VH-VL binders against Uncharacterized protein aq_532. Designs and how they scored, part 32

Target 1, 203 residues: Uncharacterized protein aq_532, of Aquifex aeolicus (o66814)
Amino acid sequence: SDYLLRAESLFSQLKDANAKEETPYLYGKVKGYYEAIKLYAVEYKEDRIKTLFTLMSKNTKKAVRGAYTEREPLTELITFEPRVYFEEYCDGIMDECFYEKHYEKEKFIELVDYFSLKRRVEFLRNHEGKYCAPFDFGMAEALFNAVSLELMQEKPDEKVLIALREKLEPILVMAEEKLRYAMKKELPCYRNRLSEHIGYWKP
Below, E stands for the ipSAE of ESMFold2; O stands for the ipSAE of OpenDDE; V2 stands for 0.75 times the mean of E and O plus 0.25 times the DockQ between their complexes.

## First folded at step 20 (VH-VL; framework fv_patecibart)

Design J1 (from Z1 with heavy chain G33S H52L T66K; at its last look DockQ between E and O 0.88; V2 from the best seeds 0.00; counts 0 for: pae E 2.2 > 2)
Fold by OpenDDE, look of step 20:
Structure J1 (fold): chain C 203 residues (1-203), chain A 121 residues (1-121), chain B 107 residues (1-107)
Amino acid sequence: as target 1 above (203 residues)
Amino acid sequence: QVTLKESGPTLVKPTQTLTLTCTFSGFSLSTRSMGVAWIRQPPGKALEWLALIYWDDDKYYYPALKNRLTITKDTSKNQVVLTMTNMDPVDTATYYCAHTEWNDYFPFDYWGQGTLVTVSS
Amino acid sequence: EIVLTQSPDFQSVTPKEKVTITCRASQSIRNYIHWYQQKPDQYPKLLIKYASQSFSGVPSRFSGSGSGTDFTLTINSLEAEDAATYYCQQYYSWPYTFGQGTKVEIK
């Protein structure tokens, strides 16, 4: 895939800019998108690759510019909003009927436990994940975005969803553990995110 | 679907040790991010957080009572136990156990009915 | 420890009126605060988490706002069933602490 080669080039540029040390959150984000693109490349999903490549390019540009500071906003989070419908259920006794709530693409939502993933990522996003686990958090967000993107497809690919979940879960766990430790010990990255970490993140 | 229930003595003498058990269902402390906390409330007074235990056996205590409190879990029984030594009449309160999930903004989202513990000679 | 001070301690309100309860922290706690409702002779129930997120099943008339040191719980139109004591609680720093509570009664 042409996009895969270009993605490799972008990732190399990021390394040359020492982005892992200077902008670890963005580095993680770009790395996550790169990993997702590699997965999609195996399945020849060019439309998804193109979308993820665009996001990867955008974040790479930010990282290389060195303009990312502590006060810079978090980058994009893509969430899937399933449609809700109700199914009528009648017990056949005395003509009593009930309505059961269902989600669009419920099978795939359950397959990846999407709402759980979303909750976990949003927790990190709304706390000090950016400061206490920037690389892992960034990578987790990128992979989560890929999961959301796949769920938005008319026909989600089950194999890709499983692969993304398998890659995302360990990274998400690491991010959570680091943040939990920081909160537990009340580390500077948690308590003084705006006072001690001026400019870009420092471990 | 999540339920918690406190059990133990409702009357304790001064200087004795209080042992309370929280039995819960609808969740497991083998599941990552799950936690159980103890909160007490003296009659007509405010709530006071006492202790918290998580799935990985990480424990937290109210500092002023740290030397008197011990929290443990039995995952196989879905139980959390709180012990409090050297009880005093000032410790008379309704004791609650509550469910929390650390990766969901740390709320106490489900509570037991509470058990009133009276410390009296 | 972080001290949470609620205001007022007590409020008697006519049904359908707006109720405002404030919670002030002794230091900045960002958005790391929850609100609970405790009716007489009942256990506390979660209303609002993370300053402004409504818990499942909570009526829309309840809302939370604020950041830093000043937080507000609002009942847009008080119902008779809302007679209760309300507590704020922070999870920014150990130990977790509660406000002293605000008792809301119906006139």
Scores: ipSAE 0.713, ipTM 0.871, lowest interface PAE 0.8, mean pLDDT 92
Fold by ESMFold2, look of step 20:
Structure J1 (fold): chain C 203 residues (1-203), chain A 121 residues (1-121), chain B 107 residues (1-107)
Amino acid sequence: as target 1 above (203 residues)
Amino acid sequence: QVTLKESGPTLVKPTQTLTLTCTFSGFSLSTRSMGVAWIRQPPGKALEWLALIYWDDDKYYYPALKNRLTITKDTSKNQVVLTMTNMDPVDTATYYCAHTEWNDYFPFDYWGQGTLVTVSS
Amino acid sequence: EIVLTQSPDFQSVTPKEKVTITCRASQSIRNYIHWYQQKPDQYPKLLIKYASQSFSGVPSRFSGSGSGTDFTLTINSLEAEDAATYYCQQYYSWPYTFGQGTKVEIK
């Protein structure tokens, strides 16, 4: 689709700004949205592609501007908040009743282990993932946002959810391992960081 | 549901080595991010951290005690073992094992009932 | 090693009153603090993680707040079952440490 070519052109802007090195979190986030767009293009989901491209474009503009201004703030985190309801269950033979807790879209939530993904992304976001694992965390955040957006659809696509989950898991693991190492070794990205202007960890 | 239980001797003589076993269910140390910790509490006093082991055998020891402590795991048995050498009456305490998860803020979210270990003077 | 100092060491409080327990860190620990409740029933229970996130099954009357060096656990309407000792615990810097505890009793 036209969005794939337009998405690829955004990387020329990022390269010109040296965004991969100057704003690695936002660069990773742009990359994550691009990977999600590619998955949707295979499934011909134009409305989802448009939404993801808008997010990709906005983060590209922030990355380019951030490379010039030496500022790299956290950007959007999109979470799906399922409705909870209870169903009554009675054993007519024993005349016993109790209530079962259920979530809307429960099978899709379970398919991708959504609550675990949400917890893991939020953990990274809250513990200096942006500074200790900027590229991996940014990419994971974008892919997680794509999962959330798909769960928000009237009829989520199981094939896309599985594919997103499969891309997301190794990236989450890499971000988690980098942060874990930084915390244990008390690297500057973790211990000496007080604002978004403090430098990133480099080997 | 997550459960943990401590087992081992309740009376130890000074200079002896204490070995405590934590047996747990409801989770596995084959699962990434999972960990088991040992914490103690002297009678009437505050909680004191001792040791922690994660699924990948990464280990943490309280620095002042690290030369006396060894933590190991047996993933197939759902067990974690703490060994503490050269016991002294000051080490009299209730010893707890607890579950933690690294990428969930690593609190001690589920605890065993504890076992009181008395070091005879 | 980061020292956590709780205040007060002891409170005797009338039921339904608000209880405030503070925890002060010897250096900034951001929001990297947990709170535990230990009833006379033996083992501690997690109440609050990451300064303000309630653990599963914890009554809504418990809340946590603060950042940097000063943290607060609040019980907005004390119940008889809340008589316990409360501990804060930091996880910002190894070794992770506990506060000395705050004992809360019913008047």
Scores: ipSAE 0.609, ipTM 0.831, lowest interface PAE 2.2, mean pLDDT 89
ESMFold2 (binder alone), look of step 20: mean pLDDT 92; pTM 0.932

Design J2 (from Z5 with heavy chain W102F; at its last look DockQ between E and O 0.53; V2 from the best seeds 0.70)
Fold by OpenDDE, fold request of step 22:
Structure J2 (fold): chain C 203 residues (1-203), chain A 121 residues (1-121), chain B 107 residues (1-107)
Amino acid sequence: as target 1 above (203 residues)
Amino acid sequence: QVTLKESGPTLVKPTQTLTLTCTFSGFSLSTRSMGVAWIRQPPGKALEWLAHIYWDDDKYYYPALTNRLTITKDTSKNQVVLTMTNMDPVDTATYYCAHTEFNDYFPFDYWGQGTLVTVSS
Amino acid sequence: EIVLTQSPDFQSVTPKEKVTITCRASQSIRSYIHWYQQKPDQYPKLLIKYASQSFSGVPSRFSGSGSGTDFTLTINSLEAEDAATYYCQQYYSWPYTFGQGTKVEIK
C-alpha cells in the first residue's frame, strides 16, 4: 500500500524531530494511527486508511511543530453517537406494554464494549492522561478513534473491530494504571502537568 | 442493578472493635476498576470518607484513622469488610458502603442504606 | 487534606425559586468534584459528576458548574421534593473529603 510507505516516512519525520521525547502524546497518537492503518491494510479497507492517514499526517505535523515550540495540545477525539430506538413489547393477555431501549449497530457496540471504551478514554483525557501517560494515552486515543470511525461505517467490519479492541485494551490499561499511580502519589505530571518521567511508575 | 447492604452490630462498647460487612451485587471486585468505599455520618453531621478498596486490593484510609481501620475484600462472596478498633462514642454514626469506579471519575454512585452504629457503655 | 467549604449552611427557599449552593476548595482541584443530595433519613444520592455532568435520572433543573476552587450547584426551579442536604466532594487528592453540607428547606 502506498499509504504504508507514506506512513513510514511520517515516522521518520517524528524521529528526526525527537518527537518521542519532546511530544510523547502526539508520538503515541501517530503510532496508534499507524497501527490502525496496518490493520486496515490487511483487510483492504482503503477508505478507512485514507481517513486515518489524514489524521496521522495532521498529528505528525503537530508533533514536529510541537517539538520545536514546546507545545503539545490535545488533538481530535472521535466518538460514535448511535441512534437510539425503542422496541415495544405488548402482552396480548394482560394488555400491558413495555419498552426496551436499543442502539443502532448494537451488535458491534457490544462486541467492542464501546461505551466502556469511550468512558475510559474520556476519563484519561480529562484527568491529565496526556501528562502522566502521554504515549499510552495518545496511542489509545488514536486506536479508539479508529474504532469510532469503523462504527460510523454503514457496514462495520467485525474482524477489524476485534483487532482494534485487542490492541487497544492493553494500552488503555497501561495508561490507566500509570494515571492511577500518579494520582495516588501526586506525581508532578499530575499536580503540575509536567511531562512523564520514565521510571516513576512501577507496577 | 447495583445494590449494597451494610451488616454488623448496631451497638458497640467503648474500646471494642467494630466489624462491618458490605454485601453487594450487580458488580464484582474481580472486575478491573471496581471499588468499594466506606463513608460514615454522625447524627446531624456531615459525611466522612473512611476507606477505599479496589479490585487489585489497593487500599486507602483516612489518615487520622489509619491505625484503627482495616478494609478487606472477599471477591468470591461479593463482600467488603471494615474493621475499626478502639471505638469511642465519637465514632457513633451511620456507616455506609458505596460503589466506586476508577474509570468513571471515582463517584460514589451507589450506596447502601447505611447502618447506625452506636458506641455506648 | 483539602477542605471544602459550602455556602450557605442553610437556605429556606420558596418553590419555583432558583437555588444556588457554592463549594470552595482550599486549593485548586480542577474539576474533580461531585455533588450529592441527601434527603432526611435516606442515603446520599449522586447528582453531579466531574463538576458539571449530570448523573443518570437526575432532573434537568439540577446543574453544576465551576473549576479550580469555586464550584456551584444550581437548582433552576426548586420543587418541594428537593428539600434535602447537599454535599460537594472532591477526589483530587487523598483523602477524599466532603463539604459540611447545605440544608435546603422549602418555605
Scores: ipSAE 0.887, ipTM 0.954, lowest interface PAE 0.6, mean pLDDT 94
Fold by ESMFold2, fold request of step 22:
Structure J2 (fold): chain C 203 residues (1-203), chain A 121 residues (1-121), chain B 107 residues (1-107)
Amino acid sequence: as target 1 above (203 residues)
Amino acid sequence: QVTLKESGPTLVKPTQTLTLTCTFSGFSLSTRSMGVAWIRQPPGKALEWLAHIYWDDDKYYYPALTNRLTITKDTSKNQVVLTMTNMDPVDTATYYCAHTEFNDYFPFDYWGQGTLVTVSS
Amino acid sequence: EIVLTQSPDFQSVTPKEKVTITCRASQSIRSYIHWYQQKPDQYPKLLIKYASQSFSGVPSRFSGSGSGTDFTLTINSLEAEDAATYYCQQYYSWPYTFGQGTKVEIK
C-alpha cells in the first residue's frame, strides 16, 4: 500500500544521515516499525498501519536530527495496562464466598506471554541495551510497542499477535545475549557509557 | 513451585576437594534465561557469591577462586554441581544454591535450605 | 571489588515504627542492587530487586530507593515477623558482593 512506499522513502533520509552508524538505536526502532507495518499490510489493516507509520516517521526525524547533533535519546515505550477484576464465587450450601483474579483480554495476554515480553524489554531499557545492543534493542522495542497497540484494540487479532511475537523473540534474544556478554566482560558500552552524543564502543 | 536442595558431605578435611550437588524442581535448565548459583555464608558472616551457570553452559566464577571452583550442570537430572579444591578451615560455611534469571535483573530469588560444611581435621 | 557498607549494623525498633537501612557502595553501581531478608536460621529471601522493584509476595510496607552510591531499604511500619538481618547485594561489577548486614530486632 501507499504506506509501504512512504516507509521506504524514509530510509533514504536515514541513509543520507548515516543513521545506521550514528543513531543505531533509533535506526533499529524505525526498522522494527517497518517490519510491523509489513505484517499488517498482509492483512490489509490500514488503521493499524497509519498509527505505526506515524511512530516510524517520528523516530526517523529523531534519528536524522540525532545523527547531525550527536544525540540519541530513548523514545516511546508503549505498554498495555489491562484492567484487573475479581470474580466472586459463592457456595450457596455453605454460604461461603471467594474471589478469583482476572485480567481483561487474558486469552491474548497469555497467547503472547505479554508480561514476560514487557519485563524483558524493560530489563534491556534499564541496563544499557541502548548502548550495548542498540539496533536489536530498538527493533525489539518497536515490535513490542506493536504488540501493545494490538492488545489495546477492541478486538485483538490473534494471527497478527502470533506473527509479531515470532518476529520479536529472536531479536529480543539477540539483544539480551549482547547485553549479558557486555556485562560479563564489562565492555565500554556498559562500564564507560558515553554521553548523549553518540560514540558507541563496538565489541 | 521452585525448590532447590543442597547435598554433599558436611565434614571435609583440609586440602580435600568438596563436591556439592544442587537438585532442583519447578524449573529446568533447558529453559532459556534460567541459571543456578552457589553462595556461601561463613558462620555469623555475610553472604559470598561463588559461581553460577546458565542453561547454555555459560559460567561465572568469583575471580579469586577461579582456580579452585568448577561448576557443571546436568540438565536431564535437574542438577548443578559445585566442586571446590584444596579446602581450608576458612572455607567453613553454609553453602546455598539459588535460582537466578538473567533477563529478570539477575536476582537470587529462590534458595535451597543450605548445607553447613565444616573443614577440620 | 565493590564494597557495600550498610548502616546501622543493628537496630532495635518499637513495633509499628519506621525502619530505615542504608547501603553505601564504594563506587557508583547505578541502580543494580538487590535487597534480601534472612530470618534466624533461615535461608535469605529476596525482597527488592533493581533498587526499588518489590519481589512477588513481599508486603507493601517494604520499599527500596536510591541510585548511584546511596541506597535505602525502608520498612514503613515494623511488624513482629520483620525481625531479621537485611543484606544489600550489587550486580554491577564482578565479583557480585553483599553488604555486611543490618540486624533488626523488635523492641
Scores: ipSAE 0.730, ipTM 0.883, lowest interface PAE 1.5, mean pLDDT 91
ESMFold2, look of step 20: ipSAE 0.725; ipTM 0.881
ESMFold2 (binder alone), look of step 20: mean pLDDT 93; pTM 0.946
OpenDDE, look of step 20: ipSAE 0.872; ipTM 0.945
ESMFold2, look of step 21: ipSAE 0.712; ipTM 0.875
ESMFold2 (binder alone), look of step 21: mean pLDDT 93; pTM 0.947
OpenDDE, look of step 21: ipSAE 0.856; ipTM 0.940
ESMFold2, fold request of step 22: ipSAE 0.725, 0.706; ipTM 0.880, 0.875
ESMFold2 (binder alone), fold request of step 22: mean pLDDT 93, 93, 93; pTM 0.946, 0.946, 0.947
OpenDDE, fold request of step 22: ipSAE 0.871, 0.864; ipTM 0.950, 0.952
ESMFold2, look of step 24: ipSAE 0.671; ipTM 0.858
ESMFold2 (binder alone), look of step 24: mean pLDDT 93; pTM 0.942
OpenDDE, look of step 24: ipSAE 0.846; ipTM 0.931

Design J3 (from Z5 with heavy chain E101Y; at its last look DockQ between E and O 0.79; V2 from the best seeds 0.75)
Fold by ESMFold2, look of step 20:
Structure J3 (fold): chain C 203 residues (1-203), chain A 121 residues (1-121), chain B 107 residues (1-107)
Amino acid sequence: as target 1 above (203 residues)
Amino acid sequence: QVTLKESGPTLVKPTQTLTLTCTFSGFSLSTRSMGVAWIRQPPGKALEWLAHIYWDDDKYYYPALTNRLTITKDTSKNQVVLTMTNMDPVDTATYYCAHTYWNDYFPFDYWGQGTLVTVSS
Amino acid sequence: EIVLTQSPDFQSVTPKEKVTITCRASQSIRSYIHWYQQKPDQYPKLLIKYASQSFSGVPSRFSGSGSGTDFTLTINSLEAEDAATYYCQQYYSWPYTFGQGTKVEIK
């Protein structure tokens, strides 16, 4: 679709600003949205592509501005908050009632292990993932947002969810490995950080 | 249902080596991010973290005790072993093992019942 | 090594009264703090992780707040079963350390 051509235009702006080096978290996030758009383009899901492109474009603007102002803020985290309900069943033999917790869209939540993904992304976000694994964390965050947005659909697409999950897992693992190392070694990205720019972990 | 249980001697002479085994169920150290920790509590005193080990054999020790502590795991047996050398009466404490999950804020979320180890001549 | 100082060391509190326990760190630990409850002759139980996140099954009367160096555990309406010693624990820097404890008793 023409969204792929428009996405290439955004990378030109990022390149001109040297965003990969100056704002690696936001650059990673833009890259993650681009990867999600490419997955959806294979499935011809234009409505979902429009939403992801809007997020990609907003993060591109922030990356370009951040590169010249030396500021790199955390941006959106989109979480799917399923409705919770309880199913009652009673053991007539024992005259006891039990309540089982259930979620809306439980099948799709289990398909991608959504609560595990959410916990892992939130952990990175809360523990200096932006500074210790900026590119991988940003990319993981965008792909996670794409998973959340798909789960929010009336009828989530299982093939897309699986593809997003498969893209997301190795990137999450890389971010987690970098953060674990940084915390164990108490690297500057984690401790004694003077500023966001100075404290980035640089391989 | 996550459960842990400490086993080992309850009385140790000064200078002897203490070996404690944590046997657990409801999780496995073959699962990424899982870990087991050892924490002790001298009678009437605060809790003290000693060591922990993760699924990938990554190990952490209380710095001042690194020369006295060894933590190992046997994933197939669902066991973690703590060895502490050169025991002294000040090491008298209840020793706990606990589950932890490295990318879930590192809390000690499930604990064993504890075993009191007395170091006395 | 980061020292956590809890206040008060001891409280005797009428049932249904609000209990406030503070934990002060010797340096900033951001929000990297957990709270535990230990009833007499029992093992500790996790209450709150990451300053304010309730652990599964913890009654809603327990809450945590704070960041930097000053943290608070609050029990909004004390119940009889809440008589215990409460510990804060930091995981910001090695070694992990605990506060000295705050004992809460029912009047």
Scores: ipSAE 0.629, ipTM 0.838, lowest interface PAE 1.9, mean pLDDT 90
Fold by OpenDDE, look of step 20:
Structure J3 (fold): chain C 203 residues (1-203), chain A 121 residues (1-121), chain B 107 residues (1-107)
Amino acid sequence: as target 1 above (203 residues)
Amino acid sequence: QVTLKESGPTLVKPTQTLTLTCTFSGFSLSTRSMGVAWIRQPPGKALEWLAHIYWDDDKYYYPALTNRLTITKDTSKNQVVLTMTNMDPVDTATYYCAHTYWNDYFPFDYWGQGTLVTVSS
Amino acid sequence: EIVLTQSPDFQSVTPKEKVTITCRASQSIRSYIHWYQQKPDQYPKLLIKYASQSFSGVPSRFSGSGSGTDFTLTINSLEAEDAATYYCQQYYSWPYTFGQGTKVEIK
């Protein structure tokens, strides 16, 4: 895939710019998108690759030109909002009916336990993940965005969803553990994110 | 579906040790991010956090009571135990155990009914 | 420890009126605060988490706002069943601490 080659080039540019050290959150984001693109490339999903490549490019440009500070806004988080419908169940004797709530694409939502993933990512996003686990947090967001993007498709790919979940879960665990440790020990990345540890986790 | 229940003595003499057990269902402390906390409330007064234990056996105590408090878990029994030594009438309170979940902003989202412990001669 | 001070301590309110409870932290806690409702002879129940997120099953008349040191719990239209003591609680740093509580009674 042309996009895969271009994605590799972008990732190399980040390395040349020392983005891992200077902008670890954005580096994580770009890395996450690159990993997702590689997964999609195996399945020949060009439309999804194009979308993720655009996001990757945007974050790469930001990482190369910008400084990582507390004032630097968090980058994009893509969430899937499933439609809700109700199914009616009636007994055939007394004509008593009840309604059961369902989500569109419920099978795929359950497959990846999407709402759980969303809660976990949002937790890190709304707390000090950016400062205490910038790389892992960034990468987790990117992979989560890919999961959301896949769920938005008319026909989500089950193999891709499983692969993304398997890659995302360990990264989320690492990010959560780092943040938990930082909170427990009240590290500067947690308490003094602006003055002492701007966008950098140090155990 | 999450439920918690406190059990133990309701009357303790001064200087004795209080042992309370929290038995819960609907979750497991073998599951990552799960936690159980103890909170007490003297009659007509405010809530006071006492101790917290996580799935990985990480423990936290109220500093002023650290030397008196011990929190442990038995994952196989779905139980958390709190011991408090050298009880005093000032420790008379309703004791609650509560569920916490790290990935959901760490609130005390489910509570036991509480057990009133009276310290008296 | 971080001290949370609520105001007022007591409030007597007519049904359908708006109720405002304030919680002030001794230092910035960002948004790391929860609100609880405790009715007489009952255990506390979670209302609001992370300053403004409603817990499941909580009526829409309850809302939370604020960041840093000043937080507010609002009951848009007080119902008779809302008679209770309300507590704020911070989880920014150990030890976790509660406010002294605000008792809301119905006139």
Scores: ipSAE 0.854, ipTM 0.936, lowest interface PAE 0.6, mean pLDDT 93
ESMFold2 (binder alone), look of step 20: mean pLDDT 92; pTM 0.938

